# Designs tried in a protein design chat: VHH binders against q9y6x5. Part 342

Target 1, 379 residues: q9y6x5
Amino acid sequence: LPPKLLLVSFDGFRADYLKNYEFPHLQNFIKEGVLVEHVKNVFITKTFPNHYSIVTGLYEESHGIVANSMYDAVTKKHFSDSNDKDPFWWNEAVPIWVTNQLQENRSSAAAMWPGTDVPIHDTISSYFMNYNSSVSFEERLNNITMWLNNSNPPVTFATLYWEEPDASGHKYGPEDKENMSRVLKKIDDLIGDLVQRLKMLGLWENLNVIITSDHGMTQCSQDRLINLDSCIDHSYYTLIDLSPVAAILPKINRTEVYNKLKNCSPHMNVYLKEDIPNRFYYQHNDRIQPIILVADEGWTIVLNESSQKLGDHGYDNSLPSMHPFLAAHGPAFHKGYKHSTINIVDIYPMMCHILGLKPHPNNGTFGHTKCLLVDQWCI

## First folded at step 16 (VHH)

Design ga59 (framework vhh_7uia_1)
Fold by ESMFold2-Fast, scan of step 16:
Structure ga59 (fold): chain B 379 residues (1-379), chain A 124 residues (1-124)
Amino acid sequence: as target 1 above (379 residues)
Amino acid sequence: QLQLVETGGGLVKPGGSLRLSCVVSGFTFSSYAMAWVRQAPGKELEWVSSISGSGGSTYYEDSVKGRFTISTDNAKNTLYLQMSSLKPEDTAVYYCARTQYVYHSGTWIPFDYWGQGTQVTVSS
């Protein structure tokens, strides 16, 4: 039988939530599987960029989804709606579901994973749901499990995306233990529902399941605001993205805009595109703007206003608060194994190995994940 | 019946230029991506370039980027590969191929139909 894989994402699930809250269902999943305590995501630490990095194994400058809001300097197109279905934005890489579908007798299925309702390289997930945040986790799970069990050619790769705990992390902040406890308990219950459904359908013993996330969350405050309007008049630039990484497209000389911004706040770094630190791997793409502002952890960039957010993400990817975790269970994985850290781009070549696919050139290193797998040697 | 027919191959000196053509029949470009794939004697297939069915997205193998240009003429159902600054290592049989997608790089790409190939020889 062809190997099968279900990839599940709970948006904004910070790694240390596992240490600060009780997750009986997730811990039972981990007991008979593997846990990676920290996943170092890509910069910027935002939803669309990191979800696309998981399924392509590429840094954002390489796969082209460089932010949740983008502008392409060559074509003059603007990506302003998170439901934008223009394949132009996604066509700089080949996600794993496209590669999977082009193997003999294989299909892919998707419940809301970013990009799966878009034809990428003229190929769309065999089964998919158009993005709609009002659709329950149960409905997404029902569709995915139906497709895993009742499709021809067989579904060998499936994805499932859920918006929490990110939405509540923004609303309450990650340090609100009362509200976050309620939200995280609900997520643990959903994990329990997932496992139970797979067992009832006879899928559990032969299906590889990965549970992961795209980023973490850090506490924000009304006391930590950077007012961009105090630095520069809005007539001098077009704002492509605001916070915590501002993408600035100058309407006047770039050097003049840079000089107005560079010393405006001690709590943000101002970079000309060519000066962006190499460690970010965030420079070589036309969708990265001429000037990038990077706020310090917990600081919010605003336009002469207050911020309602008590939590946010998008910050420097070296920050532990920005890191998610990865847990996995199934025939490909060891049982009861704990690993400290991998890079988020390492997930793609691992998934290709599990599915028997030849990976496209990528930034991941298979050696970083081989210790998780039963068919690999690792001391 | 579906057919892909390549023409334009030949012998050129290093630094020269050549234009390959692939005439397709039995399908339209708007429904499929198209690619050029080459094979040197005794070596495996190497993907060279791809273009989307709309013609809006193009991708190139790193070794040919800046030297080769892929394009389509939908009215003539013809795929082109304009090759410039040719090198001895570009010597290969070049195949026109149909696929369900186009990608950035890599040698693994599933094709459902291939042409017979056209020989390109770069020799001093």
Scores: ipSAE 0.000, ipTM 0.117, lowest interface PAE 21.2, mean pLDDT 87

Design ga6 (framework vhh_7uia_1)
Fold by ESMFold2-Fast, scan of step 16:
Structure ga6 (fold): chain B 379 residues (1-379), chain A 124 residues (1-124)
Amino acid sequence: as target 1 above (379 residues)
Amino acid sequence: QLQLVETGGGLVKPGGSLRLSCVVSGFTFSSYAMAWVRQAPGKELEWVSSISGSGGSTYYEDSVKGRFTISTDNAKNTLYLQMSSLKPEDTAVYYCARVQYVYHSGTWRPFDYWGQGTQVTVSS
């Protein structure tokens, strides 16, 4: 029978939470598996972009999900929560569940991972749940484990997404020790439930399980606001995305809008699209707007208002606060091995290797994950 | 026609041993993972151990690791649970169960068929 893989994401799980809080269930998982201490994600460090990078191995400019809110200048389409099921937005890449279904006689299963309830290149995950944040972790786990056990052709790739600790990170901020301790303990308990469920079902030693996240979280403050209305009048531009990376579509000459913005705050960088730093890999896509504003860590861009967020993400991907971790267990992985860092785009070619799939061209480097795998030599 | 029959329960002193057997009929059990589940008086059902359909992988609840061993004899369609170093807290009715997700009464259940159970009592 072919290898099986379950990919689990806890949204907004900052890597250093592992050092500052106790995770007895996750530590037991890691003891018999592998830990990558931090994962360098892609810019911008947001949920939809990074979740799609994990499953495609591509930078955002290449896979086309460049923000959680987007505008396509060629087609004049707008992307929002209500438009996320339009295949147009997702068709610039081929995610691993599509590859899994098309290359081999195999099925995929999905509990809420971004993009899995959308037909991409006329292919939708064989089993999926329509996104609904009200559905419990237990119901998602019940469906995934049912599909892993009871499917023909067999489910070989499965995904499971959970919204915490991101929602609480936004609400309380990552430095709220009392509230974050409570939230992270609940997540550790969910990891314990996941492991026990897989053991109970006879899956644990034969299933590869990856636990990871899309980004971290940084502390925000009412003392760190950039009021865009102090820089430029609303009549000069259309706002496509606001904070901490603002996407500006000029209604007048681009140079005039740029000149009004460029000296407005010492705590944001203002880029014409062609001047965006190459290290971001955030330039070559029609959904990237003509002017991009990038706030410094912990600064919030607002429109003549206060921000209710005590934590946020989306900042420069070189910041350790933006980095998640990766832990894994299963027949493909070494036991008790720690690795310092990989790039988030490296996860895709590693997963293709585990499943025996030919990866689509991607920005990941298989060599970066070799030390995690039992069938590879690490030097 | 599908039947699971447990035997081997009884009264033992702390530190003692028992072997439970479950004979299955009406299906090829090597095609399914099998489990032992227990229920102590007045308590919830507790998963104890599972074995993959291939018999190659075994799993245990933390409190029984190193003391209990699950195994199968495919030629006899029989599942075993060898219990050693028994403790009073191991006192329960032990059920063998076939692992299969089924929908029943608004919830998903991990087991679709159960035996009648066999009583294990650990006391001095």
Scores: ipSAE 0.000, ipTM 0.431, lowest interface PAE 12.2, mean pLDDT 89

Design ga60 (framework vhh_7uia_1)
Fold by ESMFold2-Fast, scan of step 16:
Structure ga60 (fold): chain B 379 residues (1-379), chain A 124 residues (1-124)
Amino acid sequence: as target 1 above (379 residues)
Amino acid sequence: QLQLVETGGGLVKPGGSLRLSCVVSGFTFSSYAMAWVRQAPGKELEWVSSISGSGGSTYYEDSVKGRFTISTDNAKNTLYLQMSSLKPEDTAVYYCARMQYVYHSGTWIPFDYWGQGTQVTVSS
């Protein structure tokens, strides 16, 4: 029996949502499985960076996906949603689906997880879907379960990504109880559909399932804007990424740009690359720009315009509002166990252990996840 | 009480078609997922197809995908399996089953009720 693992991400699922809303299906999942109440993600707390950290066990400076918008000064390439399929951006690390396919006679399957429609080190998931936000959760789930049941070599690692509650978190803000209640109830219903479908297909009892997320969400406001145009003229720099972490590429002397920015707003920290706090692990990569601006929680950096976002993420990873959770169920996991906190980079070595894979060097610590696992001793 | 009754089996030549029907009684049909399960001579039970009671989502075993279609008529409390392009390896007793996990002998099984079965023979 080779062990099988399905990794599911609901983008932008803040850990505190579990305390403030009812999730009957998720609670039934947890009752017979495990819950990690907070997962400390990597900086910056954005979708592409954190999804790649989950599957590589690496900080962003090490895996190379350092933002959702990037510029590489050496090659002069620009990364955006429209060109994220260039392997150049993803080749600084080896994600678990590649490891799974290369170490054993095994297949991987993917429904929309960031990076899975890109050949990385000349290896792409055996079964995958090209990213398309219009594809329903049901269609993604149908493909994943079909591949888990009907593949040779067998699919032993599968991923499933869903854009909510992130899209609604941005649109309504996390403090909009009425709209967020409806969105989160729908997500709980999708978790119920997932469990029912796995049961109907005879997969539930022998499949390890992890439900997690990449980051949380914090409330933004038109009253909390930092107008970058009030600080510095566009002729002095190229903007690589804007908010809440601005990536600044100077067109003039770096020190002059820094001096124009450093005292512009009390709600923004301005760092020369060398001065970025060590605790962020966000310094040692050519795609990290010479000057980084980090907005305080709930503040939005703008260019002389209003922001339409009522919620956002990307902020300091020490903020509880930026933290997701992790729940898991299956033969590898204890039943009814709650754990307080792990680091998001710890998920990768845990998944490698469950699948019997040798992990690539990574920043995770297997000891942090031992108490979740039945084949490990827990203190 | 609860009963599932399969009909529509028979002898067909390779490449032929059959439609199996399962009439259910004693429970609210739309509240349960339903499945077709088959057993070939000397083989273990093989799941063939399922349909969810919630929304009518359908699933198929790989060897029958594109050839078999599962459907329901909730007004008639009837589950169907339309079989086309039949092959000799499709020869089996076909069972209609209600999908609900039950714990038995140390394991969870995905079926709590099923019918007596209907024989399908594909032979030249």
Scores: ipSAE 0.000, ipTM 0.118, lowest interface PAE 18.6, mean pLDDT 88

Design ga61 (framework vhh_7uia_1)
Fold by ESMFold2-Fast, scan of step 16:
Structure ga61 (fold): chain B 379 residues (1-379), chain A 124 residues (1-124)
Amino acid sequence: as target 1 above (379 residues)
Amino acid sequence: QLQLVETGGGLVKPGGSLRLSCVVSGFTFSSYAMAWVRQAPGKELEWVSSISGSGGSTYYEDSVKGRFTISTDNAKNTLYLQMSSLKPEDTAVYYCARVQYVYHSGTYIPFDYWGQGTQVTVSS
């Protein structure tokens, strides 16, 4: 029987939540599997960019989903949550479910993972759910496990996405221990439900399961606001994305806009596109705007208004608060192995190896994850 | 022509043992995972144990771990549940089920064929 993989994402699950809260079901999962304590995500540390990096192994400048809100200077198209179904935005890379369907006689299944309800290179996930946040975790789990068990050709790659703890992290902030404890306990219960369902179906020991996330969360405050309207008038630029990384499209000379912004706040770095730090790998794409503003951790960029967010993400990817974790269990993985750090782009070539797929050129390094795998030499 | 026929239920005292058997016909046993599911009087269906079709991996609900053993005899097309250290709480109708999703009563359920059940009563 061909190898099978279920990739699960809990949006906004900061790595250090594992140390500060109790997760009995997740700890039982890890005890007989592997744990990567920190996953260094790609910059910008946002949902759509990082979810697409997980399944393509590419930095944002290479896969083209460079933010949750984008503008393409060549085609003059605008991307927002309401327009994310245009294949144009997703066609700069080939995600793993497309490769899985095009190599051998295999199917893919998806419950809400970003991009899976879009035809990419004329190929859509064999089974998928149109994005709808109102659909319960249980319904998503029921569909995914039904497709894993009842498909021809067989589903070998499946994805499952859940919006928490990100939604609560934004609403309450990650330092609200009472509310975060309640939310994280519920997530742990959902992990318990997932494991029990797979055991019930006889799949648990023969299915590879990865539980991960796209980013972390940091505490914000009304005392840490950067009012962009105090720096520059709206007549000078078009705002493509606001916080904590602002994407600025100048309506006048770029240098003049830059000069108005460059010393506006001690808690914000202002970059001309060509001056964006090389370590971000956030430069070589038409959807990256001529000027980007990067707020310091915990600072929110606003337009003469207060922010209702008590938590946020999108900040510098070197910040531990922006890092998720990765846990995995199954025949491909060692039991009881703990690893310190991998890059989020490393997940893709590891998954290709598990599924026996030839990876597309990517920014991941297979060597970084080989210690997790039973069929590999660490060195 | 697909049939699952359970036998081996009965009355047993606490601490006793019973072996349930499920004879399967009309399909290749090793192509499907098989499960035992029980229903106590007035309660919901509870999954008890499963065995994988391909690898012989076994799984148990926490309350029965160490007390129940699921196994198969492929030559006889028979699924077994060996129950030991039985408790009054184990009193239920036990169903043998084939693991395969089917649409039933407005939803998808993970079992397409069931036996008629066998009653297990644990009482003094």
Scores: ipSAE 0.437, ipTM 0.793, lowest interface PAE 3.2, mean pLDDT 92

Design ga62 (framework vhh_7uia_1)
Fold by ESMFold2-Fast, scan of step 16:
Structure ga62 (fold): chain B 379 residues (1-379), chain A 124 residues (1-124)
Amino acid sequence: as target 1 above (379 residues)
Amino acid sequence: QLQLVETGGGLVKPGGSLRLSCVVSGFTFSSYAMAWVRQAPGKELEWVSSISGSGGSTYYEDSVKGRFTISTDNAKNTLYLQMSSLKPEDTAVYYCARVQFVYHSGTWIPFDYWGQGTQVTVSS
């Protein structure tokens, strides 16, 4: 009987929420499993980029999903995270469900994970749901567990994505204790429902389950705005992405656009593409624009308007507020083990190991996750 | 022919004990997880307990944990639910079910075959 793994993401689940709120169901999950307190995600700290990094083990410059809004200057194509199903955007990497299906005649299943409703290298997840944010967690859970139970060839890799607490983090901000407490309690109840469903189906002790997230959330304010219109006229550039990382495509000389932007605000850094810090691993891709603006934590880049967001993400990946956590339970994992930090790109080679798959070349380091696993030596 | 037959229901006082039995025929239940599901008057179906096909893992809904014990006898093709410290809220029709998804009325249901049910009434 082949090993099975269910990968669950709660979008925007900041790591320190675990210390500031009560999660009885998640704590029971962790008690008999493992917890990684901080996961250092990739830059930029956005949903589509980081979800694709989890399943490929690659930095954004390598897998090609470099933002939630992208432009490719070579092909003149535009990408939007809400509706774009063009395989062009996803074909620069091979996600784990594709590897799973191609190596040993196994099936994959997906409930809303970014990229799973797109054929990538002519391979789509064996079972999937077309992305629709209005579909309940219960319906996603019902489908994914049915596919885990009722498939031939067997589903050995399954993914489940949920939009909260990201949506509420944006609306209320992470410092709104009353609203965030309500949302996080609901998420903990959903984790309880997940565990109960797997127990009901007799799967719990034989299924590996990872619960993680793509990024955190930081508090924003009307007092922390950067108005691009005060820096530069719209006629000089095309805006590909706005906040908190602005992607600028010059319509005139690049140096002139850079000179108009570079001293506009003390609360953002302005980079020519070749000057982007090496530690970001955000330079070597045609979809990264000639000029990138990076706002300081909690600052919002706007176009002569107030921002309605009280929380945001996308900021420097060294910021603890941008970090999610990882919890896991199952036959592959130790019980009651706590680990401080891993890189988000390390999740992919660990999952390949659990499933017995040969990983594609990646930026993760298996050694960073070996202490989580029962079949490994931690020295 | 595939059949699940429940027995052992009845009337008991609060704090009492009862053992439900489910005899299965037409399949090997070591190949399937098996469950007990109950329906209280005017309520929806509630999962109570499951046992893995191997019999190695048992699972319980939180309100019955520590009071109910699920077990199997593979030689007799029989599933049991030993119920102790029974409460009035345990009053329900108890169904034996095979864990296998089936499509019904626009949704996937995690139980493809059910017994006829056995009534458990907890009343003073």
Scores: ipSAE 0.546, ipTM 0.856, lowest interface PAE 2.4, mean pLDDT 92

Design ga63 (framework vhh_7uia_1)
Fold by ESMFold2-Fast, scan of step 16:
Structure ga63 (fold): chain B 379 residues (1-379), chain A 124 residues (1-124)
Amino acid sequence: as target 1 above (379 residues)
Amino acid sequence: QLQLVETGGGLVKPGGSLRLSCVVSGFTFSSYAMAWVRQAPGKELEWVSSISGSGGSTYYEDSVKGRFTISTDNAKNTLYLQMSSLKPEDTAVYYCARVQHVYHSGTWIPFDYWGQGTQVTVSS
């Protein structure tokens, strides 16, 4: 029988939460599996970009989901609705569920993972749920596990997405130990439910399970605001995305807009598109705007207003606060192995290896994940 | 006709043992994972143990690990639960259940067919 893999994401699960809170169910999972202590995600450190990087192995400039709010200047299309099913936004890459379905006789299943309810290269996940944040974790888990057991051709790749702890991280901030402790305990209980369900169904020993996340979270404050209206008048530009990475489309000369912004705040870096640091891999795409503003960690860009967010993400991907973790269990993985760091783009070629798929060209390095796998030698 | 019929329940003292049996008919037994689920009076259903269709993999709820053993006899189309070191907390109606192949909207329980149940009472 072909190998099977379930990929689970808890949105906004900062790696350092593992050190500061107790996760008895997750620790039991790790004890008989592997842990990567943190994962270096792609820039910008936002939900849609990083979820698509996990399943394509590509930087955002290459897969085309460059932000949660985007504008394509060539086609004049705008993306800001998570329920917008226009394949245009997703067609610059081939996600793993599409590759899985097009190679051999295999099916894919998805419970809410970004992009799985969109036909990409004329291929939609064999089984999927239309995105709806009101659907419980239990219902998502029930559908995924049923599809893993009851598919012809067999479901060999399945995904499950959950919105927490991101929503609570924004509301309370990651430094609110009382509220975050409650939220993270609930997530650990959901991990326990997941493991129990797979054991109940007779799947646990033969299924590869990856638990990961797209980004972390950092503490914000009303004392750390950058008022963009103090820098430049609205008549000079169109705002495509605001915080903590502002995407500026000039209505006048680009150099004039740049000059008005470049010295406005000591807590914000201003880049012409061609001057964006190479280490971000965030330059070569029509959806990246002519001027990008990057706020320092914990600073929020606003338009003459306060911000109620006590936590946020999207910041520099070198910041440990932006990093998620990866834990995995199953026949492909060693037991009781801990690894320090991988890149988020490395997950894709590792998953292709586990499933026996030929990966599309990607930015990941399979060698970075070799020590996690029983059929590979560590160097 | 698809049927699951449980037997082997009864009254037993703490520390005692019981063996539950479930005879199945109307489907290819070895093609389905099977489970034992219990319900104490006034409480919700609790999963106890599962076994893969091939009989190669077994799983247990933490409170019964090391005390209960699930097994199958494919030639007899029978699922067993050997219960040892029984505790008063194990008192419940025990149901044999087939792990579902088809999802039913609004169902959180991964089982599509159940037996009538067999009562296990652990008391002094």
Scores: ipSAE 0.005, ipTM 0.468, lowest interface PAE 11.1, mean pLDDT 89

Design ga64 (framework vhh_7uia_1)
Fold by ESMFold2-Fast, scan of step 16:
Structure ga64 (fold): chain B 379 residues (1-379), chain A 124 residues (1-124)
Amino acid sequence: as target 1 above (379 residues)
Amino acid sequence: QLQLVETGGGLVKPGGSLRLSCVVSGFTFSSYAMAWVRQAPGKELEWVSSISGSGGSTYYEDSVKGRFTISTDNAKNTLYLQMSSLKPEDTAVYYCARVQYVYHSGTWIPLDYWGQGTQVTVSS
């Protein structure tokens, strides 16, 4: 029987939430599985870029989803994460569900994972749900488990995406213990429901399950705002993305725009595209704008207005507050093993190995995940 | 016409044993996973145990693991729950269910075609 894998993402699940809140269901999952305490995500630490990095094993400059809002200077196309179904944005990489469907006669299933409702290289997930944030976790879980149990060719790779705790992290901030405790308890209950459902359906012992996230969350404040309107007039540039990484497309000479921005605030770094630090792997793509502004942790870039966000992400990927975790359970994984850190791009080649797929060229290193797997030697 | 008929409930003392039976008609029994669920008075419905259609895989709620055994007899189209070391906390109506997704009132229900149930009372 072919191996099966369910990949679950809880958006914005900061790694250190595991230390500050109680997760009885997740802890039971981890006790009989593996935990990676920190996953170093890709820059920028945003939802669409990191979700696509998980399933491609590529840095954002390589897979082409470089932000949640993008502009491609070559084609003059604009991208918005809320309604854009154009395959153009997704075609710079091959995600794992496409690889799964093209190697052997296998099916994929998807409940809301970014990109799964778009045909990529003329291949769409065999079973999928069109993105709709109003659809309950229960409905997503029911569809995924139905497809895992009743498909032909068999579903061997399935994904499940949930918007929390990211939405509440933005609204309340990660330091609001009362509200975050309520939200995180609900997520732990959803993990309990997931495990119970898989046991009820006879799937639990033979299914590999990964629970992870795309990024963390940091506390913001009305006292930590950078007003771009005090730096530069709107007539000089087009704003492609705002905060905490601003993507600036100059309407005049790039050097003039850069000079107006470069010393405006001590709490942001201003980069010409070619001067973006190499460690970000955020330079070699036409969708990365000529000038990039990077706010310091907890600072919000605004246009002459207040911000209601008490939490945000998108910041430097070296910040622990931006890191998610990874937990996994199933026949491929050791039981009771804890690992300190992996890179988010390492998840893809590990998943390919578990499924017996040949990975497309990627930026991940299989050796970083070997200690998690029962069929691998770890020193 | 689909029918699930539960029998075997009754009154037992703590530490006692009961065997519940569920006779199934109207569908191919071995093609579906089957479950036992229970509902104590004033409580939510609780999953107890499941068995795969092949009978090769069994799963139990933690509070009953080691005390209850689920099994099938495909020739008789019958699902069983052997209960031992019964506790007052096991007092409930026990239902046999076919595991299949149905959409109801804006949500999915992973269990359908429940029988009328059989009452288990554990009391001294």
Scores: ipSAE 0.000, ipTM 0.227, lowest interface PAE 17.7, mean pLDDT 88

